# Miniprotein binders against q9sl92, part 23

Target 1, 330 residues: q9sl92
Amino acid sequence: AMESDASCSLVLCGKSSVETEVAKGLKNKNSLKLPDNTKVSLILESEAKNLVKDDDNSFNLSLFMNSIITHRFGRFLIWSPRLSSTHDVVSHNFSELPVGSVCVTDIQFKGRGRTKNVWESPKGCLMYSFTLEMEDGRVVPLIQYVVSLAVTEAVKDVCDKKGLPYIDVKIKWPNDLYVNGLKVGGILCTSTYRSKKFNVSVGVGLNVDNGQPTTCLNAVLKGMAPESNLLKREEILGAFFHKFEKFFDLFMDQGFKSLEELYYRTWLHSEQRVIVEDKVEDQVVQNVVTIQGLTSSGYLLAVGDDNQMYELHPDGNSFDFFKGLVRRKI

## First folded at step 12 (miniprotein)

Design s57L
Fold by ESMFold2-Fast, scan of step 12:
Structure s57L (fold): chain B 330 residues (1-330), chain A 118 residues (1-118)
Amino acid sequence: as target 1 above (330 residues)
Amino acid sequence: SPDQIRELADQLRELVDEFQRAVENGDMDRVRELFLEIFRLAWRILDLARELLREALELGDPELEKAARELLRIAYELIDLAFDFLRAIRQGDLDRAQEILQDMRELADRLLELVQES
């Protein structure tokens, strides 16, 4: 009996015979690992019916897999109804999984099941992570912008296909997603260097059908079109990978400049005036700058009233978009 | 407006003609440059379509809604054709590349039909 030890079940699903054989091989080797000595049980999709409670609110693996038409991303799916981190699943097992594999969960939690202090994400949030490889570390920081753009366009694509008014999802630099001034999502990218390549793990959370603690896409949609059908997480994820694969190919071939115009049309910061506050001898000095865009390294490029160019980094500063204020760390 | 759609159609025709010349000349740098121009054009059509659909739904205008949905289809088809064109060129499939350019010209014709039907 090992009920006190952490454990999880991972359901493996493949788009084609190639991915299905990878799933069988992983199950036979039992080689997938998670942190904190978590016991991992690997289950093929055909064996997983007893893990899915019969409610229409669980992520539908077949609906997602039947919707994707990609060549690389999202073709190998790992799913669990409840996980501590989709990011940990793909990052800890990067070498075992096909590059482009995606992990999805219905509920993400923090804390141990033995304690009463366990946090759980609201059900209806689209929580996923996937992997990619890059060779040039100088442009790795830009991938989060490609991901952000692909999410915003995926939401609009699903609305377009359903004949719904588009939802104007905006990007709040560097990695947050907003609708009508309220946060609906976020992106986290991590990377490690191995065998002359950067192994990148991308995590995304998007409020699709969870109304608390902030808002969600379906709440916004019902405000605009009360009689509309709800957006589905599976359709958004499928549209995301279709769009991301195209944007990623373009980014790799022609650099971020190829997507830069579309990115600036989507972000919240075009021509934004920002006050930069520095503390000098117990006095606060304010310098006004206007955001111009991104530098080649992915930081904010701004011009001061002195006509000097400034590069603003998230590290060591506090950026409040709604106040237009950047403060140095104390 | 009808004038915006005519301008988009004219721009698409011009870009496709330039694409064909660049392919015939073996100018791959120009092909990449023209891809970005067609990609930007497709996004201009997409943005117009989305805005018109929003307006049509707010006004309850079925004719405007029909036009907006056709613009959406044209924009999505153009984006797909542009990426298919790059793949065909990379594979050295010049016959497929020429077929795609012809399909792009047909999209320009469909844009003009929207103006004539309104």
Scores: ipSAE 0.697, ipTM 0.875, lowest interface PAE 1.3, mean pLDDT 83

Design s57Y
Fold by ESMFold2-Fast, scan of step 12:
Structure s57Y (fold): chain B 330 residues (1-330), chain A 118 residues (1-118)
Amino acid sequence: as target 1 above (330 residues)
Amino acid sequence: SPDQIRELADQLRELVDEFQRAVENGDMDRVRELFLEIFRLAWRILDLARELLREAYELGDPELEKAARELLRIAYELIDLAFDFLRAIRQGDLDRAQEILQDMRELADRLLELVQES
């Protein structure tokens, strides 16, 4: 079973003097909390020499911060070598942290997926969570798609800048990332409504350097370009926030329609035929539908062979892409 | 590929001309539509550049790599200009918006130069 640590050290790092003053204030108040009665000690980056390792396996805070050119997202970093959940750090402390703060860990021994999955993130996996605010609850469900796009484009962006062939990261609706038919990542978005705003916490896991349990971006890259340098988690995360901030601003200004074509080019589901299974009384009913896209609310839009429209929700449905099967749950 | 690049250049010039007319007419719905078309065009250029770079890498073709890298630079510049244009319009900075439209025309000219050298 995965257990929380009896104690946890959180290293705080800021891009500018503004974020540095926030870090000092948090440390003085010792106001950050974690679940399971975990004792938290807050450490400024300048004081973290005993936790910082000269090891390629540890996330490099300076390399990440040097890559940040954003105005809001990723400018305040919380790092720990080992955490139970990056998502818990940002969501439990939403009111204490600047909006756009990111938490990163090298090892996460208890994760949360959309289905309430538990997974262990090996070292080399990019595990992070960050926050944002939205006012219109109708478009909150769409944010996971903006995040997914930003991840796929960040990977391509890093390859482009290094002169490497791009890695074709695809989206498996609603929230998984795949390369060459193998899962390389996932996204979890949660929200709460307070003070007339939706407080959104976004968690992302992306297999960059980890050799287990499945595949990773660097394994794919070595297959295409064996003599290339490895992709670094820090560079991908920096590229992610640069891309996400632009996509988020465009999404807020122009709506999801502005990103819709790019999303459909990136997802696995264009013209896919699937079988939708419903339990009617004690009988299973199957209907064949063709995926058309997304509804304005962010649900899957499909059309039956008789031209009936179907709206498929992630809640109450189980989707197996490789079998072409969607099973409705009670 | 040369015909495709020429078509992309022609589309960019046409969209920029329509942008100027829409801005001058105060037709903000049309400005938003044209912004989306330029944004989509920029991503089509980026996709083409990435695909050509992949092909150049697989074939070990330095001339194709050079062309792909220039197309990649043009795509990134166009994407940056599109975001800057949106910002200028939101801020009511019409002088900056006009400068950006001229920069976009210069990118269309650079696309045509790639065709002339193919």
Scores: ipSAE 0.724, ipTM 0.883, lowest interface PAE 1.0, mean pLDDT 83

Design s69K
Fold by ESMFold2-Fast, scan of step 12:
Structure s69K (fold): chain B 330 residues (1-330), chain A 118 residues (1-118)
Amino acid sequence: as target 1 above (330 residues)
Amino acid sequence: SPDQIRELADQLRELVDEFQRAVENGDMDRVRELFLEIFRLAWRILDLARELLREAWELGDPELEKAAKELLRIAYELIDLAFDFLRAIRQGDLDRAQEILQDMRELADRLLELVQES
């Protein structure tokens, strides 16, 4: 008994003949699956002309793919005009897709298509997910910081290439992106352990050209350079994979220490003073600490006015940057 | 400032010379240390270039904008060379690594040329 007859069309696009043959194989086997009994239909890019013409604001697959010069990441692309989750596409199909495959959607939604209470991401938001493999579980938590850094540099790179003043995208630990004190994006990393490797799925949302309720990169750009042409999602995604592949290679070869200085210049927390609220015997205790950086395991390292060292974990703590408050989740 | 650019160029020349000696001596630990120093230097050059471009836009200064854009091109080329060097070293291609070091030395010379007109 199937209570949900949701249908989803996925367009497959490859950089070279190698990726194109993978796409044909996936279509012939009809092997991609999604949760909640979603029926998946696979379409090759060459067959997708009718689907692409329905929205002039759709992600331009060719513009993105023609820009890619990577050796691993972003060379196999899955696109749909509307998805419940790009993260689900790559994570549920990890074993079927080349590692480094990216899924992009124009609209990400929550809820049922027949109800008026469907939440949809704003149009113009860059919503994507991709995969990677790691062998050492101790450094898996650090990958979100490499991703964050690559996003901030990708935005700056696109501005630099266009001769525009850079947009100062900052990192709010552990996984949020901000510009001028307003949230413009977020990152979600999940992992599973299988066949002696960690299968990592990375999801990113970045406000490029969407309207309210927050801000977007093009709104910031118009404030600095009103006559400039708008930033394109495809250019940012291409620049992201170029930077991410280099940063990932460096991270894997020399560890996070190789990127640590650049990360601290990009994050919002250098020498920040915060109040840590801890629950002791059902009573709230407050300690003032100064953020020093990250531990080797990727947690916040802070020093109290009592000269004690504090290690703050994202899963065990709630961080309110604007209130300077950290609450321990017990 | 021109003095900052000159100092960065001089630092790059010194690092490249040390890098060449470490590669020729097969000192892989030293090669890794020097790579991180060159990588950090490249990002300092990039940060300076971005700051100058932003300043040019704020002041409406087309000459500063032109200089900043040229410095951006040099910074990006240095970053690409640094990663190409890391790739050559990982592949054991010491001849290619030496060619890249020479390209870095020529790039340091281009940085110095940029400030000779100011």
Scores: ipSAE 0.733, ipTM 0.885, lowest interface PAE 0.9, mean pLDDT 84

Design s69L
Fold by ESMFold2-Fast, scan of step 12:
Structure s69L (fold): chain B 330 residues (1-330), chain A 118 residues (1-118)
Amino acid sequence: as target 1 above (330 residues)
Amino acid sequence: SPDQIRELADQLRELVDEFQRAVENGDMDRVRELFLEIFRLAWRILDLARELLREAWELGDPELEKAALELLRIAYELIDLAFDFLRAIRQGDLDRAQEILQDMRELADRLLELVQES
């Protein structure tokens, strides 16, 4: 109820005349909606000069958009200095926005995590959400792996282009990002089925330059190269969409097998031993298994000491990487 | 190491030759397999480049840094050429496909040049 008194301004920015015309049409219709009856005001980038100050450490729309050379993803940008959820902006407005549209905010005061936990994104964190369509529901669960791989490579790409030592971002299955044993990001994918297609909304949070209790990319960079310039959210996001579009096209054409080797080189789980716990009549049964990789459906493939194959599902089990423990959810 | 770079260059030349034969024979299944092998090779070059750049920064070695940056450029160019090749094949642009294969051969030569210059 308190949020129904809030209003937000969404700045619309397009890469070409095609996206600019979409922005004008959306503004004229005033058709974008947010949950809890939040009042939405749509403004064009040319009209948004008063929302972005030169002395503010705000996301630079022009820097991002000028870097985009993609054909589909990231060509239509929605930005606000403050939002409740970038994920809600793109998911609630899926039918109104071009597929591949991205929403970015400087401050997210409420968020959604994979387990519906609150995710806070203070200023300096890159928090964004974008959309895509898929036709085959069997491979929809795999998209989170393509996204996480693209994030890790985007960070390395930005470092490479600046001649800086790379930052070794790793994937903690199914959807977390780590550097030097500390969490730096997470991914949330949701989907709905409509008009013979799966409408997928992807949310990403990445600690670039924020003062959270965990680490951030620029803190890691300063440890390796103290005199280097800071990594910018705009550069990482641009690099993300360039990498994601290539990986997505490859994934759609040749399946996840085309990216599988790169994924395993990037994840934390090669040859990891884990204990699988089940409760049977109030007794705990434990089996030791070794992680081998992913199944064709995108679940963990593990082999027990009994030489039997096990398939571990992210939503059916609780996985604690540091304890090497998988428990069935109670 | 110089031996690793020579091995990568030799592998690239061999894969490009097999790519050309597969295209000439109209063997699209083989073209797809060879694309994945070139893609994997490109990422092996990229990983080596990134590791050498980290080492250069740790040692304060400007010559190693120059070599690592050139290896990065070669890796990125090979990745772009591989995807351009797939586009050319899908469009039936065999002249463009042949041009791209020649550009890949030139990258193999640049890899060998790095060994000779170190």
Scores: ipSAE 0.742, ipTM 0.895, lowest interface PAE 1.0, mean pLDDT 84

Design s69Y
Fold by ESMFold2-Fast, scan of step 12:
Structure s69Y (fold): chain B 330 residues (1-330), chain A 118 residues (1-118)
Amino acid sequence: as target 1 above (330 residues)
Amino acid sequence: SPDQIRELADQLRELVDEFQRAVENGDMDRVRELFLEIFRLAWRILDLARELLREAWELGDPELEKAAYELLRIAYELIDLAFDFLRAIRQGDLDRAQEILQDMRELADRLLELVQES
């Protein structure tokens, strides 16, 4: 049952003979695991003809793989038409998969087979997760910003090369993507420490071609140029890995400072004035601060009207950009 | 304007000459600074290209549209070459680094061609 959380079919696709042999080895051993006793079936791309597909709606593995020119990221692909979590696929199987492997799904669901309250994502959303390794835990929180930049630049790159109107994708700190004041995507990074390395799993959702009620990149594009060709998830993902590998290499060699100016050109928060709410002696105190940028640790840096410095952490604060309000969490 | 494109081409040639000097001197901190300057130059070319595309579409000018798309291609090629240069230097491949610097000089020539052929 492809519609059940009790069983799951994963299609494996490799860029070269090296990745193809990894896929065959994984299938023969049947070693991939998922939570909640989910039974996993591994299928090679050549055997995937029997899966129910809508050619225009299903992620096109060949189109994506033909676009990949990277040396590490995106060269091994895992796809399923429906998954509970692409993130679980890569994180639960980190040691079994080549680092840089990507998992993609057309539909993400929440809930269980015995529960009738099952939520499903709209088709057309680009939902993927991939892995990387880092040694310095101090800069691990910064990786979400490198990912955000790679997504925004990939969208712009695809539009420019196809002769389409410019789509101004912006970053809302710490991990959301916006166009024209509407959310089009989000990023989630998790990590575990093992053998003196941080095993990082990156999850991304980007509204490329989803229907109502959410907005998407193709809806924005049609609003600007109704006769334009549509953006394809496969092309954006390929462009993403091309940009991400370069940005990641730069980040690892020179630190976030090398990408900092591009990040500030892209984010929504340059010179934004924000009210920080804090509790002092059972009273709510409000301080007006101006956002300056990011600290070396990747936290939001702001300066008060009294020139006092404020460091705001993603896990310790809520940020309402449109109200200019930050509330500290207890 | 033609003068703006000439200025961008001159800036690119100057940056390439400085890259060659920094590599010859083994000055990796200078190489990193110059990489960021190439990145900024590429962004300026991208911004100009997008502005010219909007103008071309408003005016219905196919020659301006063609020139704007060439500027887009030059900017993206410059970004790719800059990253390839950094990789070559990191790997100690000085012959490849020199090839990339020459490719960057050819991009400056392509910028000048946009104002030469009227």
Scores: ipSAE 0.390, ipTM 0.728, lowest interface PAE 3.7, mean pLDDT 82

Design s72F
Fold by ESMFold2-Fast, scan of step 12:
Structure s72F (fold): chain B 330 residues (1-330), chain A 118 residues (1-118)
Amino acid sequence: as target 1 above (330 residues)
Amino acid sequence: SPDQIRELADQLRELVDEFQRAVENGDMDRVRELFLEIFRLAWRILDLARELLREAWELGDPELEKAARELFRIAYELIDLAFDFLRAIRQGDLDRAQEILQDMRELADRLLELVQES
């Protein structure tokens, strides 16, 4: 059953005095809004000590903020123990929040995804959303690939830093994250055009320490090294923003080509053979193609045995990686 | 493994020399190309470090683990230096850019030191 919360408390936390003053201003104006007539209450971190219990496994705001070394992303944090959607918090309040603001929750009971299906996040899953601006609409669709790459590299960086076994987090095009053939995360990007810029909201879910329903990074880690220290959501998120800021700046300066080689080393689709089903004049035509990479627009590029090129779109195609099947919509 | 590390060190030295020439010639397109080559090199060093760390654990070899950890340090330092280099160039701080190129050469020397003990 879908629940509609009558009220929601958002805790605001800043990296420096600059972000702290923004938080105070937002609280004084009471300007943050959420959909479905949700009543929003804004609380400064300094006032939130009585909301978090010492034995609570809640997201640790201080641990996250102490890990942030970025100049732009993740320096303004919005947290709640339970939210309908971190994505809605940042997207509905884009004009009120500093660009690069992040919203985190311990439990999300309404997911966005690319479909209208509701997905409930168990505690231990890293659920966050943040904002950015882009001017060129042609490359906006590519941002999801930059985000997914930053997530995979952040996990590897945290493992390397802690001396833990390598966790081979892979990308399943266009927007899913996998370990050992099991989904551990997903990415959703939405955008709106305003004042000659694209306002982009990025949502990420990553199974770090949730016990069900499938797998998580810490379950994989324990399988490889049972006595190892566990991965913390706060450290992964901090590493994510460090890596994302670098990748985003590189992407904006040099385009996706600058990250393309690393993306192909990280995705599941190198040299994958797939069957493309297309409907031509009421006949189903099947062509076997080999995935080559991405087009400049971010669509999947494949080549047939006859050297014919095929461009596959995330929204226009049904792609089943495990079955090697793509069906085009007409 | 030793030949692979020597090749990585040689490639790093060559890339640093090319960065020096590109900056002296004001060739910013070349600087951008070389920046991408540094990232390719850093990712190769990281891949090697991860392989050696896994092997060290399987064999119980503390010297191999030490070598792997040094490769991780070199790779991450190289990535940070590359971004600092672009920042210095954007700010017109050529003295800082030269310091960073020398720091990159030191990383190549550290790679070669790992080979001398095999």
Scores: ipSAE 0.347, ipTM 0.707, lowest interface PAE 3.5, mean pLDDT 83

Design s72I
Fold by ESMFold2-Fast, scan of step 12:
Structure s72I (fold): chain B 330 residues (1-330), chain A 118 residues (1-118)
Amino acid sequence: as target 1 above (330 residues)
Amino acid sequence: SPDQIRELADQLRELVDEFQRAVENGDMDRVRELFLEIFRLAWRILDLARELLREAWELGDPELEKAARELIRIAYELIDLAFDFLRAIRQGDLDRAQEILQDMRELADRLLELVQES
């Protein structure tokens, strides 16, 4: 009836009767929680006609669900027109949701970043989070690369199916997505260890139809094919889960080496020469190295002109690959 | 180029034949290795197809566009068949595995037909 200022409505959608029964059970228990004591109302898709606006630019639940042909990922969907964080929805409710559940929002106003300031995602950004489980903590850090690869292939898949020239989405290690030298997306993975398994929550933001401040996929498409129909968030997300489930299964069965060649074809760093700055006592030493690939732990492997191997770790503040400058940590 | 497509078709045909021999010999390490080679080959076909589609759009060439779209379909079918093959092997369904290998051979034939029609 009456909703407080600190409330939100979560629309629950299932691919089959199995997921529909989960949705009904969750609504009956009212068991989903959000941080900051936000009051949560759970609504089944059949009850959500007032929230789902077919004539505006809201995420189309039916279009997405009709595209899903996966066995696990994306079969249970949580949607709200506005959320503080899709990542918080899935991570705070990991035990209540089927593994592989996805949360989508049209506007996200508090991201999982280092900033304490409130910000809003632009309209038209595909903002989603989903869950998975892994047993081997040594390969958990590699999952972000599998996700990145699946996003780039999902974009190409949607173009392929429409008969459009592909959009060359590239990976900037460790977790950013770029087109034509401009950032178009990012990935955030978090994990917790419980009951002999790592509970992994994956968050993705992708600029589909929201070019500011940098660019978006539809702006790139209109540059290449001005008369083409726009790419839809729902189609990209469906394609993402199809690609991700296959890549994840292959990754789990045969390790990251099975996807390594495809990853290197897609990343920005093949044969990249960078200056590595080391602090040696009171001196700054610069060495030129060439990026070779990834180590088994998921760090950058580079080789100097002296044939010494360097393992470079991400720390956010010390790596700028577009300037060709890296501060080394050992 | 037609020569590149012919080379990819020949590679696919040879890999499928080796795949069948590895399955018949119960050599699961070789099956795993050959799966990765087929998987990588499928992406090489897809990469080529995507480049040809881009070129077709830039040139306004409807015949090249048609050929590129067919190559894209072949690549996706090969990827799907490869994963279905692994599922069949995991489930011990050797009859299904043999059907899938035959479907892969038919894709190699379709690649060669596409070159001949150019």
Scores: ipSAE 0.720, ipTM 0.884, lowest interface PAE 1.1, mean pLDDT 84

Design s72M
Fold by ESMFold2-Fast, scan of step 12:
Structure s72M (fold): chain B 330 residues (1-330), chain A 118 residues (1-118)
Amino acid sequence: as target 1 above (330 residues)
Amino acid sequence: SPDQIRELADQLRELVDEFQRAVENGDMDRVRELFLEIFRLAWRILDLARELLREAWELGDPELEKAARELMRIAYELIDLAFDFLRAIRQGDLDRAQEILQDMRELADRLLELVQES
């Protein structure tokens, strides 16, 4: 079969001796799997001389590992120069990997968005996925907002540390990232319920230094500060895990209310007026609503001109921010 | 700008004093509320620092850039202290909590010094 000819090399890298032993165990068991009969080869970082390049534009595993100061997330890294999906690597192998493991690739051919759209990722885009566990299913839908916030703060954090003016990354609900009206990233969260826990896989794509499709963070930076040092994917990912671990701990301890003010300052939707379109039989019904915020369940809360309250669900609606239009999905 | 920094410093002092009273009284609900207020205050200081740094870059003002960077360091230190405080309280480490509160008071003093030195 044509698909059985595909092969994939996964390079395993750990922050400390603990993670290094996990990498050796995984290699010995050869237990990692990928869909579509992809043949998986596991390689330790020390053995990956041909794949890990010091002087090209490939993701620098050492630069990333040296930047992280976390206790849980990002301490175990899986890297490949080319993958169909970082999300598939972590989600299909959830039981085999330490919780908090991250998978990174330089080129992704078939990524996943909220609608399962195909992402074509040129080199320079930060494409990664990682895992976490949650016990309370009621708050699982909120995790995508914690992730979004951590990405925006990580970008600002890296700029701050370099003495650069901040890049104003905004959140387009429920899961897109924008700068100056142009999409620079997206987030996908999936979960499965096993052994009375929710196994959550988080996928993120962020245009850091890619010339395609339309824009990236470094293109924005060049416009503001042409003589500045460029942002590195490795530094942003390290900053992301530092921010995410703190925000996740706060979220688990104090609830989303602890992050809600920061989230609303970061999103694009404060006081936004939108038109909600529903199909009722053969009629199109339009209602004008004003966005108020989020419900406790993480749905978009809006109020109509008739004072009726509307809840808009991430998987039940399409949202065109620029047209102010929401169309109900069937 | 200077008045805004002074207001933030005064708010930090008031919150730290209320924190100390809540910890001494064992009022954990109040401690949790005050933690959120200090966390929000720290992010307001960080936002101000980022805006000032952007303005310094646009104007080519090295003095404003220096002030913005110092304000930014204070904000990051306060954020780290707020998270350390939450951990100390969860672990019942009251001695560590008190040390953190003193460090927060020192940050409020640094904010006021920054205004006086500009």
Scores: ipSAE 0.716, ipTM 0.884, lowest interface PAE 1.1, mean pLDDT 83

